VHH binders against Uncharacterized protein YNL108C. Designs and how they scored, part 30

Target 1, 262 residues: Uncharacterized protein YNL108C, of Saccharomyces cerevisiae (p53929)
Amino acid sequence: AIENIYIARHGYRSNWLPKGPYPPPPTGIDNDVPLSEHGVEQAHELANYISKLDVKPEMIFSSPFYRCLETSKPTVEALKIPLYVDRGVGEWYKPDRPIIPEPATHEVMSKFFPSMISPDWEPSIIPSNKGETEEDIFERCHKFWPVFIDRVERKFPNVKTIMIVTHAATKSALGMNLLKFSSAKEPIDNKGTFIRNGSCAIDKFELVKGENESIPFEEREWKLTMNGNTSFLTNGEEMNWTFMNAFEAGSDADIKARRAAE
Short names: E, the ipSAE of ESMFold2; O, the ipSAE of OpenDDE; V2, 0.75 times the mean of E and O plus 0.25 times the DockQ between their complexes.

## First folded at step 15 (VHH; framework vhh_7pa5_2)

Design r6 (from n7 with T28I; at its last fold request DockQ between E and O 0.66; V2 from the best seeds 0.00; counts 0 for: pae E 3.2 > 2)
Fold by OpenDDE, fold request of step 17:
Structure r6 (fold): chain B 262 residues (1-262), chain A 123 residues (1-123)
Amino acid sequence: as target 1 above (262 residues)
Amino acid sequence: QVQLVESGGGMVQPGGSLRLSCAASGFIFSRYWMSWVRRAPGKGPEWVSYISGSGDYTYYADSVKGRFTISRDNAKNTLYLQMNSLKPEDTALYYCAKGYSPWYRGSEPFDHWGQGTQVTVSS
């Protein structure tokens, strides 16, 4: 059974920079923006940090979006571990968006990341192309886990530690589901602590109950042993986001609001 | 299949204007950035302008800034290029392209380009 799960948010996006011009997405897909140079640096710092962990991920499951694959690349190269893409950990988009991005195909993405993306992995779940409410994304992640873990354990029975590279909202929703909360809009403790989702922030979840893979995922219990760690980043935590924020993470509205608050 | 069909090209005198159109089909138009690329005689292809799916972001080559305007109508699956103050050096075959490739090194249009529309600026 999977015993350790790392979940990381992608690095600093190119369009988060205070000044343009912002590069268009290499895939041509709207909102599939690449990392900034700073984001790439963060990705390398993340890889360096991961390479020094006692318990290292044995494989990565990445969101199909370009920025997540960029974030994953240094870790893949450092650890020489396989990477798979799962649409189930893709970005959260609200239904009121004029455009709901769809990720590039495996074939297209493989052109940008030669030999990095392992084939033969079907989506655990496919996000709605009509957008998702906060409840929808939470439910998506809820449904994702049992399907995903079952597949991982069946295909890779000897793997114990995995890493997911995803987005702020999805990261939060995934983690909160692992902790068996009913929503991502509540704190994880009585101190009002939230899962922290800065750029390249990394969580760790450890299995505390259900070590036998024959135990249904729903009966397993996890604990958060690392919450949005960014201690390894030169600039520390940046662009933290929770579902308590007024706007979608990293959206133009979010950026505008952040700038106004400065 | 992805299909891009350019139109609106022609011959115009220096200082004149043209409006190019690109009819797109075979994909969700609004999902993708779109570009105009041109190939002038004796030169390789160069990016002219590109626009985000929503149209919120537009970019122009330095050579056309202030003169050209890229726009799109997602309801009509159509990309536009308004070209004002045309110069002889703007003479080229203009292509509509799906997406954007900043690291393009080829000399031939990609499969996601249209057939092109000829723009000739001369007295």
Scores: ipSAE 0.591, ipTM 0.818, lowest interface PAE 0.7, mean pLDDT 93
Fold by ESMFold2, look of step 15:
Structure r6 (fold): chain B 262 residues (1-262), chain A 123 residues (1-123)
Amino acid sequence: as target 1 above (262 residues)
Amino acid sequence: QVQLVESGGGMVQPGGSLRLSCAASGFIFSRYWMSWVRRAPGKGPEWVSYISGSGDYTYYADSVKGRFTISRDNAKNTLYLQMNSLKPEDTALYYCAKGYSPWYRGSEPFDHWGQGTQVTVSS
């Protein structure tokens, strides 16, 4: 049974740097933006941090977007663990876009990450091709968990610890669903705390163990024991985002708003 | 079912101009970065220019910077290459291509090509 879940946001994107020109997406797919050199450095710092943990992930489940696979790669290499792609932990796009971005196919991803992506994993859920409201992504993540965990535990019954590499909105919605909140806009405690979603930030959720070792996923209780940790990053927390922000995380509008506030 | 159809090639004297067009169909055009690629006689393919799905970001090979301008009209599903100050070295078959970025060094850099349009620059 799964006892520990790490959830991380991808590293710093290339198009967040103040200087251009920015590298085009390696896949040729718009919005499939690669990490900056800074973001790749963050991914290596994350891998080094994870390699020193007492409780290490035994497998990674990544969003299919290029930047998430880049973020995962140093950890796969350091720990020599399998990685699977699940579209269910993919990016959040609002419904007002004329065209909703889609990730690369498994075949395309495998060309850029040879031997990294394990076969025989179907998506736990497919995100809407019409975009998603805040309520829609929260519901996607609600539906994701029982399908995903049931399949992980059936196929990998001896695995206790996994890591998900994803995006700010999805990370927050996944975590809030595990903690059994009804909205990602709520604080998680009476001190006004929100899940932190900086670039390359990592959460840890631990199963609150009772006497029932194998109970239905929906009856399990989870505790957030690490909230958006960035202490291992040279520059600390960068690009933190919550659903209180009016813009999609890391979008051009978000970046412009952040620069205007400086 | 992806189709890319180039047009606008021809013969022109050095210093002249041409505008190439590429009609795209069978995919959501605005989702993809698009390339112009050329193949000179007896040589392998050379990327010429690359443009983002929105058209906001453009890249050019050093050999054409300042002379060529890539653009797109997403409402018409059309890619363009304006070529000015043409030189004999620009003589080539020009292809519109959908695929990976110019720095991809794998075995299949582009997944779809047009038939090409010939550009010949001579006096």
Scores: ipSAE 0.420, ipTM 0.750, lowest interface PAE 2.8, mean pLDDT 91
ESMFold2 (binder alone), look of step 15: mean pLDDT 84; pTM 0.843
OpenDDE, look of step 15: ipSAE 0.533; ipTM 0.787
ESMFold2, fold request of step 17: ipSAE 0.334, 0.337, 0.370; ipTM 0.695, 0.693, 0.737
ESMFold2 (binder alone), fold request of step 17: mean pLDDT 84, 84, 84; pTM 0.844, 0.845, 0.847
OpenDDE, fold request of step 17: ipSAE 0.549, 0.522; ipTM 0.800, 0.784

Design r7 (from n7 with Y50F; at its last look DockQ between E and O 0.61; V2 from the best seeds 0.00; counts 0 for: pae E 3.4 > 2)
Fold by ESMFold2, look of step 15:
Structure r7 (fold): chain B 262 residues (1-262), chain A 123 residues (1-123)
Amino acid sequence: as target 1 above (262 residues)
Amino acid sequence: QVQLVESGGGMVQPGGSLRLSCAASGFTFSRYWMSWVRRAPGKGPEWVSFISGSGDYTYYADSVKGRFTISRDNAKNTLYLQMNSLKPEDTALYYCAKGYSPWYRGSEPFDHWGQGTQVTVSS
């Protein structure tokens, strides 16, 4: 049964650098933005950190977006663990966009990440192609967990520890659902703490075990034991984001607003 | 079904200008980066220019920078290449292409190609 869940945000995006022109998406799909070289360095630092943990992930489940696969690659290589793509941990896009970005297909992504993406994994849920409100992505992540965990435990009964590589909004919504909050805008304790969602930041959730009880997933209790850790990154926390931000995480509007505040 | 139809080619003297068009259908045009690619006599395909789905980012081969301008009209599903100061070495069959970025090194870097439109620069 799953006892430990790591959730990480992808690394620093190429279009967050102060100077363009920026590399085009390798897939040719607009908004499928790759990591910067800095982001690739963050991904390597994350892999090195994970390699030294006592409790290591045994599998990765990644968003289908190019930057998440790039972020996952050094860890897959270092730990020699399987990776699956699940669209259910995909990016959040607001419904006011005229066109909602969609990820590349499994076939396309396999051309860019040969031998990395394992076959025979269906999405646990597919995000709306009309965009999502904050309430919609929170509900998507609520529905994601029981479907996803049931399938992981049935298909891989000996696996205890997994890692999800995703995006800031999805990371936050997934974590808040595990902790059984009704909104991603709540603090997680009486000291006003929020989940931290920097680039390449990693959470750890541990199962709180009840003695002599077999527990359905919906009844399980989880504890956040690592909150958006970036201590292993040379530059520390960068690009932290929460649902209090008016803009989609890391969007052109978000970057413009951050630069204007400098 | 994806269709790309180029037009606007022809014969022109050195120093002249041409504007190529590519009508796109069968996919959400604004979602994809688009390319112009050319095949000169005796040569393989060469990337000429590349434009983002929104049109905000453009790239050009060194041989055409300052002379060629790529653009798109997403309302009309049309890609353009304005070609100025044409040289004999620009003579080629020009294709509109949908596919991967120029950094992809696989055997089939594009999903779909048009039929091409011939540009001939000669006195």
Scores: ipSAE 0.357, ipTM 0.709, lowest interface PAE 3.4, mean pLDDT 90
Fold by OpenDDE, look of step 15:
Structure r7 (fold): chain B 262 residues (1-262), chain A 123 residues (1-123)
Amino acid sequence: as target 1 above (262 residues)
Amino acid sequence: QVQLVESGGGMVQPGGSLRLSCAASGFTFSRYWMSWVRRAPGKGPEWVSFISGSGDYTYYADSVKGRFTISRDNAKNTLYLQMNSLKPEDTALYYCAKGYSPWYRGSEPFDHWGQGTQVTVSS
């Protein structure tokens, strides 16, 4: 059974920089923005941090979006572990968006990341192409976990530690579901603590109940032992986001609001 | 099947204006960056302008900045290029392309090109 789950947000996006011009997405898909140079640096720092952990991920499951694959690349190279793409951990988009981005195909992504993406992994779940409400993304993640974990354990029975590279909203929703909360908009403790989702922030969840893989996922219990760790980043935590924010994580509206608040 | 059909080209005097259109089909138009590329006789293709899916981001070659304006109507699956203050050196076959210029990030070609529309600027 899977015993440890790391979940990381992608690095600093190119379009988060205060000044343009911003590079077009390599895939040509709108909103499939790449990391900034700073984001790439963060990804390397994350890889370095992970390489020093006692319990290292044995494989990575990444969102199919370019920025997540960029974030994953240094870790893959450092640890020499396989990477799979799962659309189930893809970005959250609200239904009111005029355009709902879809990721590039495996074929296209493999051109940008040669030999990095392992084949033969079907999506555990596919996000709605019409967008998702906050409830929808939470439910997506709820449905994702049992399907995903079952597949991982079946295909890789000896793997105990995995890493997911994803987005702020999805990271939150995934984590909150592991902790068996009813939504992603409530604190995880009486102190008002939220899962922190800075760029390249990493969470760790440890299995505390249900060590036997025969136990249904729903009956397993997890503990958050690392919450949005960014101690390894030179600039510390940047662009933290929670569902309490008014805008989609990393959106133009989000950035505009942040700048206005400065 | 992806199809791109350019129109609006023609002959114009220096200082004149033209508006090019590109009708797109066979893909979700609003999801992709689009570009205008031109090829003059005896020269290689050069990017002119590209625009994000939403239209929020536009880019121009230095040679056309201030004179050309790229825009799109996603409801009509149409890409536009307003060309003002045209010069003889703007004479070229103008192509609509899916994606953005490989000049920016690498050597990857555009996904798809139209057949082009001829623009001739001459006295």
Scores: ipSAE 0.475, ipTM 0.755, lowest interface PAE 0.8, mean pLDDT 92
ESMFold2 (binder alone), look of step 15: mean pLDDT 84; pTM 0.840

Design r8 (at its last look DockQ between E and O 0.68; V2 from the best seeds 0.00; counts 0 for: pae E 3.2 > 2)
Fold by ESMFold2, look of step 15:
Order: C-alpha cells, then sequence, then structure tokens
Structure r8 (fold): chain B 262 residues (1-262), chain A 124 residues (1-124)
C-alpha cells in the first residue's frame, strides 16, 4: 500500500525570465512552455536532494506538460525509477480562455523524452477541455485520488512511496484534498501555515492511519511532513503561488503583477 | 488530415513587396505555433519566421528581421507573411509548416507537416 507521497511543482519556466524573446515550446504547442536554464538547474538540485533522502520515491507520475517532464528527468535518471504520465495531475486553466491548452500526445512526449515514459497507463481523470473554476480543479483532485491510488496499488502492490510532478494549483489542490480540507484557501494549521508551491518545491505526505488495506482510501489519514521544501535550491523559494493569488500561477498576468510589486 | 496550402508568390523587383498566405485545415490551428521556411536554389531549408498560436509572440531569422512580418488570422485558419524590401537573396520556395520548434536540440524532425510551397522570385 502507498505510505508516502511526494508532490513537486515543475521548475522555473523560461517565460518567467525578465526579458524575452523567450524560447518557443519544443513541441510547437501553445502554452507548453519549457523550463529556463535556471529551471533545469533546479530540477538537477531536486534530483540530488531526492537521491539523499532516507525514504525515496520508487516511481514518478508526471503531468503531461513539457516542463513537468523536464523537471522529472534528472530524478528518473538519478534513481533509475519508472515514470508514468497521468493527465489527471495536469495544469489548471480558467474557463475564460478562448482555447484551453492541451498537452502533447504520448507519441510526441516520447520523442522528446525517449525511453523515459512508461507505456500502459491511462489517465485517472481528464481535466475539462472548457477550463476549470477553482471549485472544478479542487473537485478534479478530489476524484483523482481514490481512482489513482487504487490503480497504483493494484498494478504495483509492493510500491510504498511515489512522487507526483505537477503545477502549483494542482499541487495545492491535491495536497489539500489529501489532508481532507474543503478548500485550498484554508491554512493547514492553527498557526496560519499554507502549503508552499514554489518552483521545484516538494511536499511529503505520510500515511498516519489506513495502513490496513481493508480501509477505503477516503478513510486513510495523511500528514504533511515536508511543506514545499526548497532548502536544497541555490536560490531558495521562488514563484510561490496560492489560490489567494488573483491570477493563474505563472501566467503573464501573474508575472506582470509580481514585477509591478518589485 | 493536416493540409497546408500556400499562395501569394510571384515575381517582383528588388525593393518590392509580396504577401504570402497559408490556408490550414485538419487541426486546431490556434493551438499551434506556425512557421515560414524557405528553400533557395541549391540550398537546404532555412527557417524564416515563427509565430505562437495566439499570435502574441513572433520570431524572425536575422536575415529578414525588420523586413518581414508574420501574422495569423485564427478565425480564418490562415497564416501570413508580409514581405517588404525584398532582395534577390530572398528568392526561394516558401513553405508554411506545423511541427516542433526548430530551436531545440533533440526535438526530432523540426516540422511534421509542410505545404507544397509558393515560389518567390526577386529579380532585376
Amino acid sequence: as target 1 above (262 residues)
Amino acid sequence: QVQLVESGGGMVQPGGSLRLSCAASGFTFSRYWMSWVRRAPGKGPEWVSYISGSGDYTYYADSVKGRFTISRDNAKNTLYLQMNSLKPEDTALYYCAKGYSPWYRGSGEPFDHWGQGTQVTVSS
């Protein structure tokens, strides 16, 4: 049964740098933005950190977006562990976009990441192609967990520790659902702590109650033992985001607002 | 199936202008970055310009920067290249293309779909 879950946000995006022109997406798919060189460095620092953990992930489940696969690659190589893509941990896009970005196909992703993406894993849930409200992504993540964990435990009964590589909004919604909060806008304790979602930040969730496999997943109890850790990154926490932010995480509007505050 | 049909080529004197068009079908046009690529006589393909799905970001080869303008009309599924101040060295067969970014090493083939091309000849 799964006892430990790491959830990480992708590294620093190329279009977060102060000046363009920015590199076009390798896939030629709009909004499938790659990491900056800085983001690739963060991904390597993350892999080095993970390689030294007492409890290491035994497999990775990544968002299909290019930046998440890029973030995952150094860890896959360092730990020699399998990676699967699950669209259920994909990016959050608000409904007001005229066209909701879609990820590359498995075939296209495999061309850019040869031998990295394992076959034969269907998405646990498919995000709406009409965009998602905050309530919609929270619900998507709520539905994701029992379907996903059941499939992981059935296919990989001896695996105890997994890692998910995803996006700020999805990371927050996944974590808050796992902790059984009703909203991602709540603090997680009486000290006002929020889940931290910096670029390449990593959470760890540990199973407290529910190791007995007869307990339904929804009755299991999880504890956040590592909250958005960035201590291994040379520049520490960058680009932290929460649902209290007015804009989609890392969007042009978000970047503009951050620059105006500087 | 993906179809790309270029038009608007022709013969023009140095200093002249042409506007190329590419009619696209068989895919969600606005989701993809699109390119113009040219092949001059006796030479391999040369990337000319690249434009984002929304049209907000454009890139140009140094040889055409300031003279050519890429644009798109997503309502008409059409890609354009406005070519001003044309030079004899711009003589080539011009293709529109859909595919992977030409800038990323290890991307595989840079374009997976090409039109038949439209000839531009700049002569004096």
Scores: ipSAE 0.390, ipTM 0.746, lowest interface PAE 3.2, mean pLDDT 90
Fold by OpenDDE, look of step 15:
Structure r8 (fold): chain B 262 residues (1-262), chain A 124 residues (1-124)
Amino acid sequence: as target 1 above (262 residues)
Amino acid sequence: QVQLVESGGGMVQPGGSLRLSCAASGFTFSRYWMSWVRRAPGKGPEWVSYISGSGDYTYYADSVKGRFTISRDNAKNTLYLQMNSLKPEDTALYYCAKGYSPWYRGSGEPFDHWGQGTQVTVSS
């Protein structure tokens, strides 16, 4: 059974920089933005940090978006572990968006990341192409976990530690579901603590109940043992986001609001 | 099947104007960045202009900046290039292209899809 789950947000996006011009997305897909140089540096720092952990991930499951694959690449190279793409951990987009991005195909992504993406992994769940409410993304993640874990344990029965590379909203929703909360808009403790989702921030969840894989996922219990760790990043935590923010994580509106607050 | 059909080219005098159009089909147009590329006789292809899916972001080659304007109508699946103050050096076959290709920056593969092109000739 899976005993440890790392969940990391992608690195610093190119369009988060205070000044343009911003590079077009390599895939040509709107909003499939690449990392900035700084974001790539963060990804290397993350890889370095992970390489020093006592309990290392044995494989990575990444969002299909370019920035997540970029974030994953240094870790894959450092640890020499396989990477799979699962649309289930893709980005969160609100229904009121005029355009809902869809990720590039496996064929297209493999051109940008030669030999990095392992084939033969079907999506555990597919996000709505019409966008998702906050409730929808939470539910997506709720449905995602049992399907995903079952598949991982079936295909890789000896694997105990995995890593997911995803986005701020999805990271939050995934984690909150593991902790068996009813939404991602509530604190995880009586001190008002939230899961932190800075760029390249990493969470760790440890199994505390349900060591037997025959136990349904829904009956398993997890503990958050690392919350949005960014101690390994030179600049520390950047661009933290929670569902308490007014805008989609990393959106133009989000950036605009942050700049106005400065 | 992805299809891109350019139109609006022609012959104009220096200082004149043209408006190019590109009709797109076979894909969700609004989800993709689109670009104009041109090829002059005896020269390699050069990037002219780029626009985001939403149209919120536009980019231009230095050679056309201030003279050309890229736009799109997602409801009509159409890409546009307004060309003002045309110069003889703007003479080329103009292509509509889907997505972004680093090839035009010296790396990567060419655009996934482009049209047959429309000829623009600037001559006195």
Scores: ipSAE 0.668, ipTM 0.834, lowest interface PAE 0.6, mean pLDDT 93
ESMFold2 (binder alone), look of step 15: mean pLDDT 83; pTM 0.829

## First folded at step 16 (VHH; framework vhh_7pa5_2)

Design z1 (from r8 with T28I; at its last fold request DockQ between E and O 0.54; V2 from the best seeds 0.00; counts 0 for: pae E 3.7 > 2)
Fold by OpenDDE, fold request of step 17:
Structure z1 (fold): chain B 262 residues (1-262), chain A 124 residues (1-124)
Amino acid sequence: as target 1 above (262 residues)
Amino acid sequence: QVQLVESGGGMVQPGGSLRLSCAASGFIFSRYWMSWVRRAPGKGPEWVSYISGSGDYTYYADSVKGRFTISRDNAKNTLYLQMNSLKPEDTALYYCAKGYSPWYRGSGEPFDHWGQGTQVTVSS
């Protein structure tokens, strides 16, 4: 059974920079924005940090979006572990968006990341192409976990530690589901603590109950042992986001609001 | 099959105007950033302008800022380039491109798909 799960947000996006011009997405897909140079640096810092952990991920499951693959690349290279793409951990888009992005195909992504993406992984769940409410993304992640974990354990029975590279909203929703909360809009403790989702922030979840694969995922219990760690980043935590924020994570509206608050 | 067909090119005097069009098919047009790229005689390809899927974001090369305007009609699957105050140095073969970024310094080669181009010649 999977015993450890790391979940990291992608690095600093190119369009988060204070001034343009911003590069068009390499894939051409709207909102499939690449990392900035700073984001790439963060990705390397993340890889360096992970390489020093006592318990290292044995494989990575990444969101199909370019920025997540960029974020994953240094870790893959450092640890020489396989990477799979799962659409189930893809970005959250609200239904009111004029355009709902869909990720590039494996074929397209493989051109940008030669030999990095392992083939033959079916999506655990496919996000709605019509967008998702906050409830929808939470439910997506709820449905994702049992399918995903079952598949991982079946295909890789000896793997104990995995890493997911994803987005702020999805990271939150995934984590909150692991902790068996009913939503991602509530604190994880009585102190009002939320899962931290800065750029390249990393969570760790440890299995505390249900070590046998025969135990259904729903009966397993997880503990958050690392919450949005960014201590390894030179600039510390940046662009933190929670479902308490008024705008989608990293959206134009979010950026605008942040700048106005400065 | 992705298909991009440029039109609207021609010969014009300095200071003149042209409007290029690009008819797109074979993909969900509104999902993608689109670009105009040009290749002048003896030079490599250079990006001229690009526009987001929604059209909310537009960018221009410094050489064409204030003179060129990129736009799109997603309902018609068409990309446009309004070129005003044309100069001889604007003479080039102009391409409509999907997902083109020649200046990207990130991981991997930029994905691009473009048509056959339309010739723009600015001459007295």
Scores: ipSAE 0.716, ipTM 0.862, lowest interface PAE 0.6, mean pLDDT 93
Fold by ESMFold2, look of step 16:
Structure z1 (fold): chain B 262 residues (1-262), chain A 124 residues (1-124)
Amino acid sequence: as target 1 above (262 residues)
Amino acid sequence: QVQLVESGGGMVQPGGSLRLSCAASGFIFSRYWMSWVRRAPGKGPEWVSYISGSGDYTYYADSVKGRFTISRDNAKNTLYLQMNSLKPEDTALYYCAKGYSPWYRGSGEPFDHWGQGTQVTVSS
């Protein structure tokens, strides 16, 4: 049964650098933006940090987007653990886009990440191709967990610790659902704490009241024991985002707003 | 079921102009960056130009900068290449291509779909 869940956001994107022109996406798919050199450095720092943890992930479940696979790669190599792609932890796009980006197929991504992506994993849920409101992504993540965990535990009954590599909005919505909040806009404690979602930030959730494998997932209790940790990164926390932001995380509008506030 | 059909090639004098078109079908055109690639006799493929799904970002090989302009009309699912100040060395079969970034140096071929090509011949 799963006892520990790490959730990390991808590293610093190439289009967050102060100057363009920015590299085109390697896959040729719009919005499949690669990491910057800085983001790749963050991914290596994350892998080094993870390799020193007492409780290490035994497998990774990644968003299908290029930047998440790039972020996962150093950890896969350092720990020699399997990685699966699950579209259910994919990016959040608002419904006001005329066309919602879609990720590359398994076949395409395997050409860029040879021998890294394990086969035979169906998506736990597929995000809407019409975009998602804040309520929609929160609901997607609510539906994701029981389907996903049931399948992980059936296929890998001896695995206790997993890591998810995803995006800021999805990371926040996944964590808030594990903690059984009704919204990603709530504080997680009586001190006003929110989940931190910086680039390459990592959460840890530990099982509290669901240690018996027979207890239904919805009855299990989880505790956040590591909140958006970035202490291992040379530049600390960068690009933190919450649903209080008016813009999609890391979008051109978000970046412009951040620069105007400096 | 991706299909790409190039047209607009022909014979022109040096200094002349041509506009190539590529009709795309079988995929959501605006989601993908698109390329023009050319193949001269006795030479391998040469990337010419690359354009973002929105059309806002364009890139050119050094050999064509300032002379060629890539564009797209997403409402018509059509990619264009305006070629001005043509030179004999521009003579080639020109292909419309969908696929990976031409600057990626990973395993495999950079493009997963090609058109049949349209011939451009620049003669003295």
Scores: ipSAE 0.342, ipTM 0.697, lowest interface PAE 3.6, mean pLDDT 90
ESMFold2 (binder alone), look of step 16: mean pLDDT 83; pTM 0.832
OpenDDE, look of step 16: ipSAE 0.677; ipTM 0.841
ESMFold2, fold request of step 17: ipSAE 0.333, 0.333, 0.321; ipTM 0.700, 0.706, 0.698
ESMFold2 (binder alone), fold request of step 17: mean pLDDT 82, 83, 83; pTM 0.826, 0.833, 0.830
OpenDDE, fold request of step 17: ipSAE 0.676, 0.495; ipTM 0.841, 0.771

